# Ledger of designs, part 60: VHH binders against o26223

Target 1, 191 residues: o26223
Amino acid sequence: MKLLWTSQHIKVTVHIDGKVSKMDVLEAIKTRRSIRKYQDREVPEELIDKILDAAMCGPSAVDERPWHFIVVRNREMLEKIPEVHPYGAMVKDAPVAIIVCCDSSLEKIPGFWVQDCSIASQNILLAAHSLGLGAVWTGVYPLEDRVEGIRRLFSIPEHVIPFSVIPLGYPAENPGTRDLFDPDRIHLEKW

## First folded at step 22 (VHH)

Design AB10
Fold by ESMFold2, fold request of step 23:
Structure AB10 (fold): chain B 191 residues (1-191), chain A 124 residues (1-124)
Amino acid sequence: as target 1 above (191 residues)
Amino acid sequence: QVQLQESGGGLVQPGGSLRLSCAASGFTFSRYDMSWVRQAPGEGREWVSWISYGGKDTYYADSVKGRFTIARDNVKNTLYLLMDSLKSDDTAVYYCARDAFDLYGEDSSPFDYWGQGTQVTVSS
C-alpha cells in the first residue's frame, strides 16, 4: 500500500540537494526574453559560477577565448552604471551584473573577438534563463562613450574592451513567449 | 517636465543648407542619446540620425550620409542637425527625439519623448 508509483512518473529531475532541474536547450532558446525587472532577492554565487562556466563553453576564433568577466554585486557600483550607460537603468535594480570584456592580449588573430564575446554573452542569457533567472544584454561596444564610461568606472585597462553589461536576477515580469519563425528567411540551396 | 523644442526649419532650394536646433529641458540632457527623426507628407516617421550622450558616436540613415551632420552641445543642452546638399525628398517635419531603449533591445519603439517638430521644405 505505497504511493511510490506517482513519484516515479514525475517529469522533473530531482537533484540530491533538490534545488535545480534541467531545462531543454531548445526550450531555453525559444522562451528566453529580455528581463528588466527583478525581485529583491540575492542570486547565489553558485548560480553565477554555473552561468560563467556556460559562458566559457562557447566556441571562439582559433580557440582564442578572449573573454573576461567582471561580476558586480556592490550596490554603489551598480547604481553608477546608468551614469555611463543611458539604458542601464535596470542595472541599478539588479542584484548582480556581469560585464563581458575582451582582453586583446588573448586575441590570436585580429578581428574576431566581437563574435567571440557575443557568443559568451548569449550563453550567459541562456544559462541564466535555464536556472530560473532573468537577464538582458545591454550594449557597450562599439559605442565609444559607453566603452570609455564603463572602462573608467571599473578601472578597466586600455587593452581590455568592455563589450556588454548583463544585469540579472530572479524575474519580476513575464513578457511572454514570441512566435518569430519566418519561413521567408530560409533559402534552400541558393538565395 | 521633459521638453524638446525644435527650430531652424524653413523653405530652401535644392542644394541649399539648413541648421536645425533642439533645445532640451526637464532632464539631464548629457545623460541621454538623442536622435533626429523626420516625417514626409503621407509617410511614416523615418529615423535620420543618432548621437551618443557624450557626442563621440554618431550614426546616419543611408539616405542622408555625407550630407547631414548631427551634433550636440551638452553645456547649452542643445541638439543640432546640419543639413547640406538638400534635395526635394528631404522635405519633411523634423523631430528631435530622446532615445528610450538600448540598441540590442527587443523593444518595438526606441524613443520616449518627442519635440513638436520643425518643417523643412526643399522646392525648386
Scores: ipSAE 0.470, ipTM 0.791, lowest interface PAE 2.3, mean pLDDT 87
Fold by ESMFold2, last read:
Structure AB10 (fold): chain B 191 residues (1-191), chain A 124 residues (1-124)
Amino acid sequence: as target 1 above (191 residues)
Amino acid sequence: QVQLQESGGGLVQPGGSLRLSCAASGFTFSRYDMSWVRQAPGEGREWVSWISYGGKDTYYADSVKGRFTIARDNVKNTLYLLMDSLKSDDTAVYYCARDAFDLYGEDSSPFDYWGQGTQVTVSS
């Protein structure tokens, strides 16, 4: 989908061009890096919608889909995240952040929500990358100080558990590709 | 200017106890996770223990679990390591370190500031 944008903040849905410039899924997985430096450029709401749609495409335990997402664009709120997250300094410089949460009332299988929200979080990173954005997963759960701090800052109710904070924006850095394949981690038939 | 100053090291017999302190200044101590890291003679640095900025979360290396206790006082801006049941293997310079990146990031350097260290020697 071509993104057409005006200074009037009007958002439109446009038809996606054909296969030109599409990123192969294996290439996307291999080239995605944590991005902590962002251009001074807003991210259109349409791209955030696409990213969250992708996040919700992940599998979950017995299809419980326990996730909720808080989209944070307010500068004052973004600037407060470092007060409750020691490694959230880049969040104040991001045009937007997504907080991935678990609504524990949606759990069908106790304790699998961590896997469910991890899948959603990784899909956010991959979708952002495929759209020309950079993102980083900053950890919240299971650290009690971070969970309580983020819950307090965003008025998250006690049955909802903040899992991760993901700042994102157009990247202002390009870290290189890493070669992490290790055949010693692969076991055929048995350990 | 960030400053970390360790103290409380010394010579102790096996089985003994020691309490290390780290005075922090030049930053908002209560907003940072903190670690103890040690370096034995002729060896690389070994992470020992970690505590979250509010003190509610702690983790320990397997080599010290059950014997060492990390704590912090955010009013006095001080990090502590209580070491019990000391062994000769615990002989090292102990450093107070401020975490720079999330524990599970993709970067290779987890700490941005270090103290000068305090020597702990366990010998008979």
Scores: ipSAE 0.414, ipTM 0.766, lowest interface PAE 2.6, mean pLDDT 87
Fold by OpenDDE, fold request of step 23:
Structure AB10 (fold): chain B 191 residues (1-191), chain A 124 residues (1-124)
Amino acid sequence: as target 1 above (191 residues)
Amino acid sequence: QVQLQESGGGLVQPGGSLRLSCAASGFTFSRYDMSWVRQAPGEGREWVSWISYGGKDTYYADSVKGRFTIARDNVKNTLYLLMDSLKSDDTAVYYCARDAFDLYGEDSSPFDYWGQGTQVTVSS
C-alpha cells in the first residue's frame, strides 16, 4: 500500500491491486480541486464505469435524464479538442475525457437540462476525485463556438448538445484544498 | 513571441465614435478568445468585452452594453472594438488581452498577454 501524501495531508491510499480506498462524500466535495496535469498512466475502464455510473445517479427534472456521455481515449481526438476549446489545453495531456451531452429529444421541461448535465458533470468530478483521479470541468455550453466545435469534431447530432468536456487522469499536481465557506452567503429566514 | 498591439485611440467628443484595433502575432489567433480591458486614471483595470475564438460569442460589461461592439478578423489576426456613443467615463487606456480564463479553473489567470494599450480620451 503506497500512501501518497499531499501537502495538505490528503491521504490517497493506492492499494497494491490498483484499488483506491473509498472517500466519504463530504471529504470528496471539500477536497476536490480542478486537476489539469496528469500522469502518463492509463485510467482503467473499471474506474470510468464507476464514474459514469455516478454521473447518472444525480437527479434530473421530472426524471428526464437527458444526459449522454462520450468517452474519448483516442489520442488524436484528445489532441484536437484544444483546437475548438481554447481553455481545454490539458485535454491533450489526459488519458481520457468525458464529454457530457444533452439529448434534447429527452428534455421534458425546457431549460432544466442545463441543471441536469451540471449535476452529472459535478458527479463525474466528485467520483473521479474519490477514486484517486484528477479532473477538471471545461465549459462548452452555452458558447456557440465551443458547442459547434465539439459537435463537429465528434459528429454529434444536431439534437444533441455538448455541455462539458471533462479530462481525467491520475493527478500529476496537488493544488491543495480551499476553504470556500462564506457565511455572508447564508441568510436565515430572510435576505 | 506573443505580441498584441493596440491602435485607434485618440481624442473624441462625447457622443463620438472610435474603432480600436489590436494586431496579434506570435500565436494562432483564431484559437484564442480575446478581451478588451481598460484602465481609467486612478482606477483599476476593468474588463470591457470578450469574444470567442470564432467570433460567435460576445459579452460586454454593463457599462458599455449597447454602445460597444467587439469583433475580430481571424484572417487578419486582428481584434476590434467599435465604440459608439462615447462618454467621458470611457476615457481610459484600452488594452487588448488574450484570454486564458478557464470557466471552472480555480487557479487560472483570466488573461496571459496584454498589449501596450491605446489611449482613448473623451472630452468636450
Scores: ipSAE 0.613, ipTM 0.837, lowest interface PAE 0.7, mean pLDDT 90
Fold by OpenDDE, last read:
Formats: C-alpha cells, structure tokens, sequence
Structure AB10 (fold): chain B 191 residues (1-191), chain A 124 residues (1-124)
C-alpha cells in the first residue's frame, strides 16, 4: 500500500490574532523549521513557561530528568553569546534564548543525558512553533570551546554541562516546509 | 572582504611531510571554526579536517586520521595543516575554508568562504 502522501500545502496561516490556534502534534512536527530571524517583539513570559513545561515533559533515562534551563533575556548577555558560539549569530537578534543544560549529578545512566537534553531541546522547538514562535537549535555540546565558552559566560558550575542554546522569538521569516521522508531509510524486519 | 590564502603545497615523495598554511583576513578569525578541504583530480571535494574557533576541538576524515594535524594560531590569523606520512592518494588541491556549518541547520552550506587552494602532489 503506497501511502500517496498528497503534499497538501497546509498553509499554516499563523493568524497573529491573540487566539493561539491549537496545532496538533503532527502538524507541529512536520511544519517546524529553524527560524533565525525574529521580530522586534517581546515574548510573553506565559509562553516561555509553556515552552519550559513542554521541555520537561519528555522522557529521560530511568526518569533522571537531568535538564536545567537558563532563560536569557538580558540584551548584553544575548549579544555576547555569538562570541563563544560561532553559529549563534541570530541569538543577538532574539528577544529571549533558552540554554539547555545537564546537571551531571543527576545522571543515573552514563551518557543518556545527551538524549534527555536532546528530547528537551526538541520539545522546546515544537512547543515554540505550536505557539507561533520561531526557534533554532544551536549545538553546544560536545564541542569543548562552545561548552566552556557558554559555561564561563553564564557562570555555569563545572558539574553542569551546557548542551544547547535555543533563541526564540516571533518569526520574521518563513522558510516554508520540507519533505524529508525517505523510504530508503526504512527497513522492514531486517536491514 | 573575507580572504583566505593557502600556501605550503608542493611536490613530495610518499612518506614525506608538508605543512600547509592558510592566512586569513577580513574577519575575526578567532571566532570562526575552520576546515581543510581537498579536491583530487577528477574527484569531488573531500572534507579533510575541522578545528573549532578556540582550537580545542578537532576532527579528521578517516582517510587522514593519524597522519594529519590541524592547528591554528589565532594571534597570527593562520590555519595550519601538518601532513605526515603522505600517500599518493593525498595528491590534491587543498583549500582552506571558513566553516559555516550549523550543526542543526537546515539550509546552510558547510562553508561560506574558500581560498584559491594550494597544490599538493605526492609522487615517487
């Protein structure tokens, strides 16, 4: 059964009207894009709270939940992030950024914290998108320069590992959607 | 204007060594990750090595791992590639490239600027 995915161009008309249109999970996943341009508009704290709530809803190894979040709104700090993150240039233009961190003291199963923080980071992206915001995942870990740079900049203790920096804001671009489905990556029963 | 200029290429025998240099100008060198890329005759461009902006992180293609060393001097705005145990298969034009790779980017090219390249020929 060839599932003819008819590319219905779901025009996500982001109605800027105050009604947070409920986006279903599949729509959020499929239509999410990295957004690197933001409007000169503040993000309400209520939205950040919702995003952070979503970030903490993902699974973690043996429920270790090692994640911490630094919410950055200070303009000076946002402007400094690109100095230690070469691909974080857009952060200076965002009204807010979330730094996802791992508290290594909370890790129960070695190495799974990366997955845990990845899930949290992805949930941030999806939640942001569903709320009409744009975001992008900028990687920090495992690059030592970036990890150390972010650590110093935000006075993060040694046992806490910065994992990702996610700038957020109202989108000032619309890159469209991508079809990334590749049937060649699907194997049935065996490789 | 961003400029990258490679040097140090030449003719060497198998087993020989070379040191390539890339002089960078027109941007804050110390804030950018850098790569070496090579192109052999009739082949596509092959990524060779990467170094983080601070020089603490390095990666190598499997083909050069253990033989090549990438380094940088941020004071001199210079990228280096130390090539040891050179093989005939290392014959290529070597390019210095400013890294533009967004690890989670969706639409980015890996590199945004390239030098003119320097020829490395390994032949007996």
Amino acid sequence: as target 1 above (191 residues)
Amino acid sequence: QVQLQESGGGLVQPGGSLRLSCAASGFTFSRYDMSWVRQAPGEGREWVSWISYGGKDTYYADSVKGRFTIARDNVKNTLYLLMDSLKSDDTAVYYCARDAFDLYGEDSSPFDYWGQGTQVTVSS
Scores: ipSAE 0.619, ipTM 0.837, lowest interface PAE 0.7, mean pLDDT 90
Fold by ESMFold2, fold request of step 23:
Structure AB10 (fold): chain B 191 residues (1-191), chain A 124 residues (1-124)
Amino acid sequence: as target 1 above (191 residues)
Amino acid sequence: QVQLQESGGGLVQPGGSLRLSCAASGFTFSRYDMSWVRQAPGEGREWVSWISYGGKDTYYADSVKGRFTIARDNVKNTLYLLMDSLKSDDTAVYYCARDAFDLYGEDSSPFDYWGQGTQVTVSS
């Protein structure tokens, strides 16, 4: 039986095993939460490929696309991340983590790589959520201890800058939706 | 068991200096970011300063920036707050607290363990 089609908004369509799966883009953005507890269940390589494809669809400064991604599934490596990332304790229980990096040799406009890698990181979170996964963005850049620690742990060369570590897996928690809309943050015409 | 014990407080004249210490035990101190937090009489707790687990990154509240220096010794498992140019507004109980720096937090639980506090009083 084919999936029921729903359309109240522009939808992101994802093909999985010849089946069409949809989530309204506004729904995905509003319902995505940081997930730090994961089921004891592997994430198929196909889903990681789709997530990274989505990550690379983001805009970048002058189309420089400075991002590189390290996919970490090895348990010994995942267990070492908390040694160099104080807030990364949940990584031990994640089936996989993605490290978002900037290759500075690809930079065309100095310093905009932070925005570029931020866009890629957020796309990872949204794509994971749309595929039924949970993820959390743990910060690395600009903290020198974290940058040095992650670079050392994964043998990342000097011209490559680790930006974020994103553990992900099938969620084992549901934090619920937050109501964060604040009209006082909206300014018409001027401040 | 995680334990944090502050010391080094006391009565000091305006413009004076103090060095606070926080002895840590029961956890791998060098793997945790740490903060100083203070509580003035009749007020809530106010974050003062933060230092990364390796000591290379530090941040300060605007009220103390340029006057206070946070430091750590990962061999001795000790956190420090070097306070210079003290003002009467700095009068408070000072606590060390264990935290992690979460750049993209969606949850508000930055500290999981606290010390007992040490009193700093700045008066003429």
Scores: ipSAE 0.522, ipTM 0.811, lowest interface PAE 1.8, mean pLDDT 88
Fold by OpenDDE, fold request of step 23:
Structure AB10 (fold): chain B 191 residues (1-191), chain A 124 residues (1-124)
Amino acid sequence: as target 1 above (191 residues)
Amino acid sequence: QVQLQESGGGLVQPGGSLRLSCAASGFTFSRYDMSWVRQAPGEGREWVSWISYGGKDTYYADSVKGRFTIARDNVKNTLYLLMDSLKSDDTAVYYCARDAFDLYGEDSSPFDYWGQGTQVTVSS
């Protein structure tokens, strides 16, 4: 394992063979940060496949697995996303974005699709991070303007609900790590 | 340059109504979510209401819910706050703020620009 420093002083862990080093699950969870700046570098399809595989590995209510994923690489489309997503400015700078959607026709228990898609979205973030990519969760649902904006932009059927937009890329920033542990949020046996 | 200018504040009796306006310029108003924030004397800034860029989504602080209505006219580049059933506790300087907070983001400022504010005084 070789530690490389980019010209931007970004620490990147790579294998000698040039592959990005993977990290264990706890490390991924603890060190993950929202990344909004990306290198001018394409993300290999292989990595996207791995991320999508991870996205589909989460639990869902009664195993309904209502999620769909739109993988967006088209530059014109990426540049249009900020027009309907005010906090999606970074999407235009990303080489790829994943739009997580819910197919309501697959929903078995009403309302749990939000949890299902959240789990999928988080798995995308963790997987991306573990693979040496940066990503950020930009919320779409339940904001009607954003939902409708994304739906219109990507011709998403009415029964399909866009949930999140997740731009991905090799990170061009290092926000550092945070310790978010709060023992006051832990209640033993009872509140 | 981004500019936000509030107006419509004044003195009103309890139970009265006011309509605040915020004139926006220097940016594409229709692409930004907007908020009203207020600051009472001796208190910190309190978020009051939020509206999405298209105006379809609105949220309110519990303290004003059911009494205040946020609205916007993207053609006029204007944000509004309709305040009904005003209470003494509503006395504050009211600010228009451009939202910059990325939902589910980290280490982001919620607002990037503010107006100068307009004084609202509710008193008998």
Scores: ipSAE 0.612, ipTM 0.838, lowest interface PAE 0.7, mean pLDDT 90

